# VHH binders against o26223: the designs that were tried, part 1

Scores and structures below are computed, not measured.

Target 1, 191 residues: o26223
Amino acid sequence: MKLLWTSQHIKVTVHIDGKVSKMDVLEAIKTRRSIRKYQDREVPEELIDKILDAAMCGPSAVDERPWHFIVVRNREMLEKIPEVHPYGAMVKDAPVAIIVCCDSSLEKIPGFWVQDCSIASQNILLAAHSLGLGAVWTGVYPLEDRVEGIRRLFSIPEHVIPFSVIPLGYPAENPGTRDLFDPDRIHLEKW
Below, numbering starts at 1 at the first letter of every chain, in headers, positions and changes, except where a header shows other numbers; antibody chains aren't numbered by Kabat.
F, E and O stand for the ipSAE by ESMFold2-Fast, ESMFold2 and OpenDDE, each averaged over both directions (binder to target, target to binder). V2 = 0.75 x the mean of E and O + 0.25 x the DockQ between their complexes.
[cut] stands for letters that were removed.

## First folded at step 1 (VHH)

Design a1 (framework vhh_7nfr_2)
Fold by ESMFold2-Fast, scan of step 1:
Structure a1 (fold): chain B 191 residues (1-191), chain A 127 residues (1-127)
Amino acid sequence: as target 1 above (191 residues)
Amino acid sequence: QVQLQESGGGLVQPGGSLRLSCAASGFTFSSYAMSWVRQAPGEGREWVSSISGSGGSTYYADSVKGRFTIARDNVKNTLYLLMDSLKSDDTAVYYCAKDSGEYYDSSGYWDEAFDIWGQGTQVTVSS
């Protein structure tokens, strides 16, 4: 048996043998995997709130913080995402998806919103993983057809740019961990 | 070179058993989840089973639960599928597949989930 306990400060996993564990930052980064298969189980609003809080804590160019988020739980809307995002087939099987958007009216320095929204997207993936959920980043920007398709589907204003669609849920797969460390990509002091 | 080579297919009668093997080479086998995927004549690909890199987690399609067992030997770099109580509906080419790892633009489970595929092994369940 495995129990998941969420405290006001941390999420704790308790095993039947009474041992308590939590994921540190390096473990979360190294063990996070893209998850595309989800259990037929709702994600509590409290966990989505924690994920979005983490998303907004990323660094932002000139502190512009241009991100906005759409939380999609409606099954009919999730089923329509693959129609406008040809590489988002798994979204229809997820209990919830987060659409990361840039409000261009909040942009203080041209072009850096892409980095800002990338940071927010990665924080969503890491936070979801740390909370026992699985997620995957499906790309929207900079592909114009996907940007306009998602905009139309979710009634997004013209000054707001949909950046990514991130389905998430309790994982129904465990792809295991990767060994990606490549010292040939590290250069000391010069190329 | 990175390769997957399946073996163990053949003709078997309904209710029979087969054991498929997949020999992996050219990558750190224990670092990747592995899957079996099948394709029946005239049909699309159907996921059958997956196993984590360590072997600690296994997953099965509803159509094969209780009849098939996935296993791996990380010392021998070999993936197995133990098939019991075979039915005519299990007739297909069975492919061994390696998880592709991380990418953030996905066409769906099959289109980009696996980066290395074996040649396939034919399983025919018939009298």
Scores: ipSAE 0.006, ipTM 0.181, lowest interface PAE 9.4, mean pLDDT 82

Design a10 (framework vhh_7nfr_2)
Fold by ESMFold2-Fast, scan of step 1:
Structure a10 (fold): chain B 191 residues (1-191), chain A 124 residues (1-124)
Amino acid sequence: as target 1 above (191 residues)
Amino acid sequence: QVQLQESGGGLVQPGGSLRLSCAASGFTFSSYAMSWVRQAPGEGREWVSSISGSGGSTYYADSVKGRFTIARDNVKNTLYLLMDSLKSDDTAVYYCAKGPTYYDESGYQPFDYWGQGTQVTVSS
């Protein structure tokens, strides 16, 4: 098939605990936006469980799956995150945040944990969006001050590296969809 | 032609042990996750345990965690369930199931095929 520029009919059937869900994966990817404004309403635990299940389904180098997750709902703790993360101001207004961490003791091949935790972080963003939530990835690693600030705030052991902080909630903004396709970045056969 | 054949069930006293086996044929056994599912008299089916194709990952229902061990022998195309500290509420028909399949590209798949089951009765 040579319809390179148009597809509106790709659907993926996902089976989780025997339940069947259908979604247009390309639409989910294209419509996901960073959300930094949240409604004042709790996110049910079962939605967080679904998001974390999706996060753990990502590929990892040599199947090492080095990720651990901290779920933060305590308002006082959420309010302290901006003190150690300069671009995390929105976290104080979120009902919940997920901290993606790497347990270095689970690493089988050196250095690939960054890709592993990036995949887990992206899956959190996509899963949240698919469930009607909004989220944003705030970077922690490789910025040493942020890594140590988050480590101290959440009592994270020395062998565990905080990678990202992802606040999420029901969205209180709708930034609209982006059209980012740039054919100048595609090279056929060679540079 | 996928075929799954369970064996090893029987009558056992509370606190006893049993080892269930499932002989698999008709597919590349090592490429698929395998599971044990049980059905108690008059009840619905309850998932018990799963093991990845390589055997590197195992999963257990809370009701059996610490008492049951799932294992596989990819040379013999056989799935096992080692059941320790059996309780009367473990009484059920135990089914071998192909799946769920978990690949990095596809995620979980439904149970593709079920065996005919083997009866486990725990009573004094």
Scores: ipSAE 0.000, ipTM 0.102, lowest interface PAE 17.3, mean pLDDT 83
Fold by OpenDDE, second read of step 2:
Structure a10 (fold): chain B 191 residues (1-191), chain A 124 residues (1-124)
Amino acid sequence: as target 1 above (191 residues)
Amino acid sequence: QVQLQESGGGLVQPGGSLRLSCAASGFTFSSYAMSWVRQAPGEGREWVSSISGSGGSTYYADSVKGRFTIARDNVKNTLYLLMDSLKSDDTAVYYCAKGPTYYDESGYQPFDYWGQGTQVTVSS
């Protein structure tokens, strides 16, 4: 059954007559969920390119853009990631993963690379969702064991810091949409 | 287990009003957006309205905007749809749904769960 969303306020990405409607940015943000189960279906390179393009569109401190991306499709490598990432079990089931890294040599201001790579990672998640894919942010940095594990596994140079592993695929689960708005977390003028 | 049970449907004349209710259980009701979806005879299901978990945001299909009002009581775990100025084209089975979620051809459904539905018939 195909459901049609005809709201002026919510543009949901839907396939209508074979055409993909673009998802509104607020809709993408609000409806995005971590997806940890994937279909046995390949992700087209075109979609990965779009996701990576989005990943590189975020702001960075002093426009340092320190991020690098490792696109992993090799099945053997995907299956090895959980060995060094205890909470990355779902990666072995994904058709592709993106490893977000920081090249410290590109850093202009110390410490902001974490924010930069976080923005890039979030953009990956949002872009993936808007394109009909599911993804999850599996944190690598700042946990040293995970950082070193991923570094060794992918022969990442010492000056490059793996930050996150993001498996992607067509969703095989539907965790639902939550309303996470909490007015108690909003403080006016002062705490 | 998530359960959704619709009620309040019936036969009404054009221009009339109905209030649908949906009793929800099996999940933290206030944490999730809820929606109404309807299916007319011979047609696919279409989205009607959604409301955020807190009730602070509401959304309507163009076809029902200005006539329908979605509301919720998070204490009673109940979703409502106030339908005014009903038209013949509003005739459908109305479903309460947990969602919305993303939908595409990958099999990702727009809603997690829906009820059995309640029949609304608008006829002179």
Scores: ipSAE 0.000, ipTM 0.253, lowest interface PAE 12.4, mean pLDDT 86

Design a11 (framework vhh_7nfr_2)
Fold by ESMFold2-Fast, scan of step 1:
Structure a11 (fold): chain B 191 residues (1-191), chain A 125 residues (1-125)
Amino acid sequence: as target 1 above (191 residues)
Amino acid sequence: QVQLQESGGGLVQPGGSLRLSCAASGFTFSSYAMSWVRQAPGEGREWVSSISGSGGSTYYADSVKGRFTIARDNVKNTLYLLMDSLKSDDTAVYYCARESTWDYGSGELSNFDYWGQGTQVTVSS
């Protein structure tokens, strides 16, 4: 993965289906897909660091930046996630997962941490895609059983709320493109 | 272990009605949003409709809005698609699909982790 910087945008060089390509921001947003099948291949720590750097660059309400991240590579721990998260069956097959958390002690305005952690989660998905990885957002909050299951499994303190679990890996599937532009959802000046 | 089995497809004349069913097993049905997706001959997959786990929220593609109704019975673990005023353009294989993430109502096909085998709906005279 090579990162190329320009004054207008960041270009990332990735290998996609054995070919090298460059992906700008709009291309990354439009071509990102949820990936649930992963190659049996380690994700370098340098790529995880780049993803988490991108995650922390998201906007947050009143600049509260309440996010914390747990990086899970331990196979036994990854295999336990589906026991407390029904939507997380694919996590056991991923080489790594990131748990996005909110530290409530950092919250400045009630309730906006959900938006903050949603933004961080999406940035993880986009950054992973731009680096040639696949990822999927599996929801934890606001489902109480999942929140407490994940908290217990990873020894998360009472003042910290697990928000999402995002498995990552080199993709072993290639979903087709999406054509989602719907001009009927755009209203000028009024509804 | 997770299984989704569609039924209720068949041949119907334009203007007719059909009710598709999807029997779900191997998971806690009420905890998952469910969707119907169709694939017409020679075309890609098209999202048709979604329903939240509780049944409190429903979403429809513009092509079927007002003609199709999605419903679920969480006691029977069954998803339904009630199709009214069928058109030749509705001819497709209809798939029942389970939503794997919190991204509901978007019609994002990559969010579906389990699919049924499909049931053929043919609208012709």
Scores: ipSAE 0.000, ipTM 0.130, lowest interface PAE 15.5, mean pLDDT 83

Design a12 (framework vhh_7nfr_2)
Fold by ESMFold2-Fast, scan of step 1:
Structure a12 (fold): chain B 191 residues (1-191), chain A 124 residues (1-124)
Amino acid sequence: as target 1 above (191 residues)
Amino acid sequence: QVQLQESGGGLVQPGGSLRLSCAASGFTFSSYAMSWVRQAPGEGREWVSSISGSGGSTYYADSVKGRFTIARDNVKNTLYLLMDSLKSDDTAVYYCAKDFGSTEYHSWGPFDSWGQGTQVTVSS
């Protein structure tokens, strides 16, 4: 893997008016779809760095920020993920995957790390979409066999819990639009 | 109550074809991704294929890619698996499976409902 920790030194082009030239937040949220088919194209390190920066910007309970990330580009390792995650077959076809982990030693309030890592996972999906990539959240925690399998495969310490595996790449599918708004789920002032 | 009923299994010669069906009831069929999962004698479960709720996306295990086609009819609440160029190692019980929720953001499974299975035997 050639990913360098140089995100602080990555030159970004700041748009002079800061708007219009990119997908807005609401559009990104509403049009993001799970992508499981990827083009045979490499994802630049600079885009992964931007995605990971966005992942760490989520709110966290008592600001504990327990997340750690493993970036996997090695083809042989990606091909082994479906062996320990039998319904994650699409991972081996992706050029890169991010494993979201919780370092339990950073936990300040019991149990909220699940919400923290969920927020980080969603930010990865939204950031990837906004950058023209596709991704899908494949579940690891709380499925004990998947947690153990991923831990063994990536030499993850016992105090660290693998939470999700997120393959990503340039999309090779375009899912149709969905209208999910349901006003019957909104109650005014009481049930 | 959710019900899944498979049919279409049987005995075929190598190189033959079969069409499996799964009749679904008790839930909004078009809202859920559906999968086919198989189990050969003495082995664990192997995921075969999945289809999104709308039918707009289909996914296949490498072992069946190019030979099997998954399809659904949301008007008839029926899932299909069209199996071509069958091999002896395709011999297994084939299960229709419903996802716990939408697979919009998650891997295939966990599955909250399974059919009884239908036996496919590919004889020499």
Scores: ipSAE 0.012, ipTM 0.420, lowest interface PAE 8.7, mean pLDDT 84

Design a13 (framework vhh_7nfr_2)
Fold by ESMFold2-Fast, scan of step 1:
Structure a13 (fold): chain B 191 residues (1-191), chain A 124 residues (1-124)
Amino acid sequence: as target 1 above (191 residues)
Amino acid sequence: QVQLQESGGGLVQPGGSLRLSCAASGFTFSSYAMSWVRQAPGEGREWVSSISGSGGSTYYADSVKGRFTIARDNVKNTLYLLMDSLKSDDTAVYYCATLKYSSSWYRGESLDYWGQGTQVTVSS
């Protein structure tokens, strides 16, 4: 049986703290920045659900959709990530992190899961930005020590590969905008 | 087919203890988060506790923190709720439940599959 579960307290918190951005797609892409400093504020589950929904909307090779996600809110677990991930120091200060994983049993075409999980990771970053949050992609795969460290910490099965760790929260920094358009990288008709 | 069956409920005195069990079948138990939810007569459902598939993470409602412990045995496909220092307001039908998917599993949101429930009555 499926049941409706609603909390009025959670809904009120989402309304006050989790305003949806009215940013258009191009604006979101152009203004997203890696955010590594977070406010000491809870991120409502409704926003995490929206972010994960967006992550799963990415294209994948032969529609294999091999991604799985671990949502980490446990402070003790977040504090252990920097021990196995050298560039994960900011994770200890984030209210939540998403670990993007590949279930290799779902892979239909060898090797394309890396591209699939990259797309899911980028969608997480863009969705977080559009919802007023900040996030950063910290790489796990293909660095063997990080893969095994994260696997051990989160009891990830051997057939599942942790791909990225994405801490997120309300931003406590504003790195400013950059214009990265470079016409020298555009070739018409051929290289 | 997913099946969940609770047991261990009954009548207990205030300050007493009970251990609830939930036998799970029809799915890969260790891959799914599990929750306990209760409902007192004439009241809405109240989430009590959740545990991750591996058992590495546990979460509790403020009303039960320090008194209840959630645990699982993935070899036996069984979920447990150890209830200590029971109060009269813990009187309710207790359900075990699981979900196919939700980032809110730790608070019992979007639960898809439910057991039949087991009655816990704390004498006043």
Scores: ipSAE 0.000, ipTM 0.121, lowest interface PAE 15.7, mean pLDDT 83

Design a14 (framework vhh_7nfr_2)
Fold by ESMFold2-Fast, scan of step 1:
Structure a14 (fold): chain B 191 residues (1-191), chain A 125 residues (1-125)
Amino acid sequence: as target 1 above (191 residues)
Amino acid sequence: QVQLQESGGGLVQPGGSLRLSCAASGFTFSSYAMSWVRQAPGEGREWVSSISGSGGSTYYADSVKGRFTIARDNVKNTLYLLMDSLKSDDTAVYYCARDTPLEYYSSDHYGMDVWGQGTQVTVSS
């Protein structure tokens, strides 16, 4: 069997010498920005898998790990999110969104699932940034109308609480980095 | 004084059962989640199981799911580990431990502030 090759599908062998670090952890943390404009490009499944792997690596209260994730690629469903989330207009233009959820049946210690899901959400943002993608955290919990709107839209069971909606894609904007260090917020030994 | 004391260990044949107990004193037992942690010869510590302060939630390492049951009696200030279908790989010193609030942001369950002296479990024919 023979395959036809075109110049548009030329295979270039890229030599990767050992471990290549594109961005160190401190740089990733300091340069991550909320991205709300995305290129009209698909995000490969491989990158979503890496992001979700990173999300699940966060610390969790008593290691309860209550998070579940819904990956939304369906354009029609993405377009409905702004109807139930007033600050989610950018989601309709994203190629994919991740909904971070808490399965309350997995909760070991009351209330700490909020911190757990916050950690997972931040890891999604950092992992996306480190992989050359842009993302933004849009808040769902604790706003009852948004929680029930998202629950209804994605058929989420009553024992599961939608926490955040995170659209992501290749960035179509480049906001400058921020200098947020404020020494007045650091107190030595006592207030 | 705050103290934890394990008992119930011993020699058992593969497929056998043991019941470990941990007597707690010197603190409000029902206010703390409690854990069982084991250490095999020459190995690091391995988290086995945890139970919430009320006893309403229980959790198990994948290696013991379906074989071990954690329980507590808040009136008697006692933690239990009921071990069934024991395997040679379960041979270890078993410690009960009081979970700390400092463990809240940890994924390893090793943020314990009070430990017992341990009880030896040996699974051998």
Scores: ipSAE 0.000, ipTM 0.099, lowest interface PAE 15.5, mean pLDDT 83

Design a15 (framework vhh_7nfr_2)
Fold by ESMFold2-Fast, scan of step 1:
Structure a15 (fold): chain B 191 residues (1-191), chain A 124 residues (1-124)
Amino acid sequence: as target 1 above (191 residues)
Amino acid sequence: QVQLQESGGGLVQPGGSLRLSCAASGFTFSDYYMSWVRQAPGEGREWVSSISSSGSTIYYADSVKGRFTIARDNVKNTLYLLMDSLKSDDTAVYYCARDGSEWELPYDDAFDIWGQGTQVTVSS
């Protein structure tokens, strides 16, 4: 048995390259894909501002909102990321990357900052997709070598923990969508 | 129709070599990280190697590092595994897999498309 998920009322309208497009929230979630190839085009600051606004709208444990963001556009700095992040090779080809960080001084409940920064990272991916951009979440925390490498590269203070590096740009690939719904993973009332 | 088809497996003596191929169709091959994963009789799946979409980033499991080479041809939509100095412990079904992960880490459960597999038997 499968459950059918539909929506008739939730629509998002965005302006992309002079066009107006509409995207259902559920459609945005279901059609977002990791994008690792980018056009040689700069992303306007206005779109980055919208993405970061969306990132900060996620829930956080006891409203601690521990996230900070580093926006990297400098080509030399982007080219150094693969030296400290082995899976970050695509970052050097992106026009911009966002580094999601946790300021541990803002933490009110120990350990929940990981969930908070995960939520912010996912909101960045969804917001980018809704605006016609592509992005990919590359993991930093909890891999000690990546955490310290990114910290040194971007002069991040000891009390701040780099969580993820998210390159983004206009997509130069279209992998299509995935069908991941598995009703066997849904349990009613009890396991 | 998304498909991965492996070939090149067979019976080989210890110390021998084999070349596995994986033909991809139905998707833009050059957009994906690709991996080789193996499963020995009675064992779970073991990740062997991964290669980035451009071919510039390559990873190997410690058990095969220095003996195996992963490569890809984006014009031919083909993934390769060149296996040297084969050992009896390398006996397994070898699967070509597309990394559908939303993360760059090669987790077994992150692979969204698998081939049918090709049997490699290393025995005298």
Scores: ipSAE 0.000, ipTM 0.213, lowest interface PAE 11.9, mean pLDDT 84

Design a16 (framework vhh_7nfr_2)
Fold by ESMFold2-Fast, scan of step 1:
Structure a16 (fold): chain B 191 residues (1-191), chain A 125 residues (1-125)
Amino acid sequence: as target 1 above (191 residues)
Amino acid sequence: QVQLQESGGGLVQPGGSLRLSCAASGFTFSDYYMSWVRQAPGEGREWVSSISSSGSTIYYADSVKGRFTIARDNVKNTLYLLMDSLKSDDTAVYYCARAPDYYESSGFEYTFDYWGQGTQVTVSS
């Protein structure tokens, strides 16, 4: 299967050829956008597996790799997420969502799990984009009401902290790309 | 320097209409999602509507769907909110806000990097 973005449409098309994504890393980083509208089309399990493999390849503090992932495809469960996450309305319309979690029992150095789970979340966004999918990071941690709401909804153990909810699917919008380079934020040798 | 300046607020009777404008300067307006956020007396900030950089993707809060219309003019660097069938519950200070990637986050401060000074809308009498 080959994923292609069509400039004439706000959609991504999939072609049968067994090829992996051809988008290079810099292209993926610079062209990734938050996508909140999805086609009514299922995401193959093979693509989710590739995304999660990429998520787990991120660096972590003292190699603690505290991340766990919940893959949600059940429509009833997806429809309940906006009830506990007020800015997660688009999750209802997504074919799948990934909940990034920290297992605190795996934490080796206090506090760095936030950076670790941020890295995993960003890798999910980049991997999804490179595979012709769209995704958006909706924040859970550190807002305790959202953390507890998501924990209760998905039967997450007390020692596990839900960090982000990332709905994803084939894009049904095209916000275009941005040029965000700001040389005033680069300091040579000293501040 | 990024600046957002709202205008068009005022006193209006229930069932009336208002058109809010937000003049943007100091950045490439057409690269950003833009939003309207309001704050009623004694309440926290409530998101009202968002529009994508191209204008093709638009979102509304359930409380305003069918009554408010968000629009943008990328040539004039201006964001609009057309408010119809105004209710007393719409009384609030309305803020124009810029979202650098419209990244959905745990709070408004994480979602928006610049805010205007606000324009008062009062629906009364």
Scores: ipSAE 0.011, ipTM 0.261, lowest interface PAE 9.6, mean pLDDT 84
Fold by OpenDDE, second read of step 2:
Structure a16 (fold): chain B 191 residues (1-191), chain A 125 residues (1-125)
Amino acid sequence: as target 1 above (191 residues)
Amino acid sequence: QVQLQESGGGLVQPGGSLRLSCAASGFTFSDYYMSWVRQAPGEGREWVSSISSSGSTIYYADSVKGRFTIARDNVKNTLYLLMDSLKSDDTAVYYCARAPDYYESSGFEYTFDYWGQGTQVTVSS
C-alpha cells in the first residue's frame, strides 16, 4: 500500500477560544535550548514580528528602551557575519538573524543598556522557542573586535552599539534537556 | 523518503481505550515535533496533540485533555497516542503528522509537512 505522503505543508488552524494548550512561561524557560542547526526553511515575517514585539516588551532602566533591531535575511550578509564573529558560524546556516543594538543616545542612565539589551535578547530566545523556532545568543558586546566587526559590516553608527547576534530558524537538532538547577548557588539571607 | 504509518485504530465501546502508534522513517525523528490530528466524518481536520522533539513539551486540545496521552520513543522512531475514556465524539480518522512549526496568529496554527495515511477509530456502543 503506497503511503500517500502529501509533501505539502498543511496548516491546521485551531480555534483560539482556549481549546489549545499553550506553552507557559516556565515551560518556555526550562525547555529552551540553544539551537545551532536549522532546517532549510524560511521563517515567516509574522513570526519575526511576534518575536520583535516580545523583544520590546521587556523592562528597561527608567523605561529608556534603548534597543534597536536589525533583521538580516540576506544570504551574503549572513555568510559574512562569521568572518567577524568567530563563534557565529551557525549564522550562515540560519534563514534569518536578529542583531540587537543599543542606541546610546536613548540612554537615560549610563550602563544599564547592557541589562536592557540582555532582556530583549532573552525575550527573543524565549519567544522564538515558544513559536517552534530555534535560536542562539551569540555575544557581540563587550568584545571590541566583534563589536567593531559587526558595526562595519552593517554600517552601524558610532553611537549605536551592537550587542548580540541571534540566528534563528526551524530547528534541525535536538540538544535534549538539561538540569541546570544548582542548590549550591542559592544562599539564604547572606552569603 | 519521509514516511509515517499509523496503526492501532479500531472499534471500541464508549469508555474504552485504544493505543495508536505511528512508525516514522526517512528522517531524523528526534529532531521534529510530532502531532496527532483527527478528522471526523463531514468535519475538518482537528488538531489533537503535539509533542516536542525531546518530549519535554506537550500540547493537547481541550477536548482530549485528561483522556489522551501523547508520547514518543525516539529510539524506536515511534509516536504514540494513548486514548482513554473514549467518547463517540472521538470517532475519526487519526493522522500522524510531522509538525516542524506552530504559531499563534489570529488563531493557533500548526504547520505539518508530512502525514500518514491515518487509522480509523470508531467509538460506538
Scores: ipSAE 0.023, ipTM 0.241, lowest interface PAE 6.8, mean pLDDT 87

Design a17 (framework vhh_7nfr_2)
Fold by ESMFold2-Fast, scan of step 1:
Structure a17 (fold): chain B 191 residues (1-191), chain A 125 residues (1-125)
Amino acid sequence: as target 1 above (191 residues)
Amino acid sequence: QVQLQESGGGLVQPGGSLRLSCAASGFTFSDYYMSWVRQAPGEGREWVSSISSSGSTIYYADSVKGRFTIARDNVKNTLYLLMDSLKSDDTAVYYCAKLGDSEYGYFDTSHFDYWGQGTQVTVSS
């Protein structure tokens, strides 16, 4: 592939599905959208590996890195997720989903695992977007019924807490971009 | 409604042992971190120990490490504190506390939703 650099910025061109795409970090952040409709296309394992590598590169409290990931490709298992997660209906139509989990035995400071797993989840969404995929964060924690439902469905040990379910695939929708900048939410020096 | 009922306190000599119990009802006990917190006369509340929902993760305050053991029985919905080598500075009212509606472990009293009635422990020579 071609590596292009411009002044203080490096832009990388990536070939995905025969397409040439380029995306800097700010562009990825601003153009990422929740994608709930997926093409009937397999996601290569190499892309999943890249996404999980990005997830594990997030900062964590006291470098505790409490995250574990379950990669689900089995159609029957994906179809059972909506039964324990009512707003996860789109998961059954995705070619793959990643379940982000916290291993409480790795936690060094109580309560910060939520931020750690949120960071890992967002990195999954951004990495997927940068690779030409679409994804959506479906909430599991802190809803105890969903936590226990997902735990039972995937045989997750009691000391491990399922945090989010992120279906992903090649997008079958384009919701467009949104301008969400609101200067009224920015306070200078004091509230 | 959530109910926590502590028992097992009393008067004991320095170097003695006590076993505190907390009977829990009104919630799914096996889903929550449980904690022991104490309050000495004229002082603020001090966190003593916490145990995860499954019992696999346990925390102790430095002042009690090696002397106290926290345990739980999820079948009986009961939390325990086994206190060994008691010192006069362990004299306090001991409270059983539930940590909200989550399986988080906390080291301070600011995150507890419910307090029990308390049980008095007096270590006297």
Scores: ipSAE 0.000, ipTM 0.090, lowest interface PAE 17.8, mean pLDDT 82

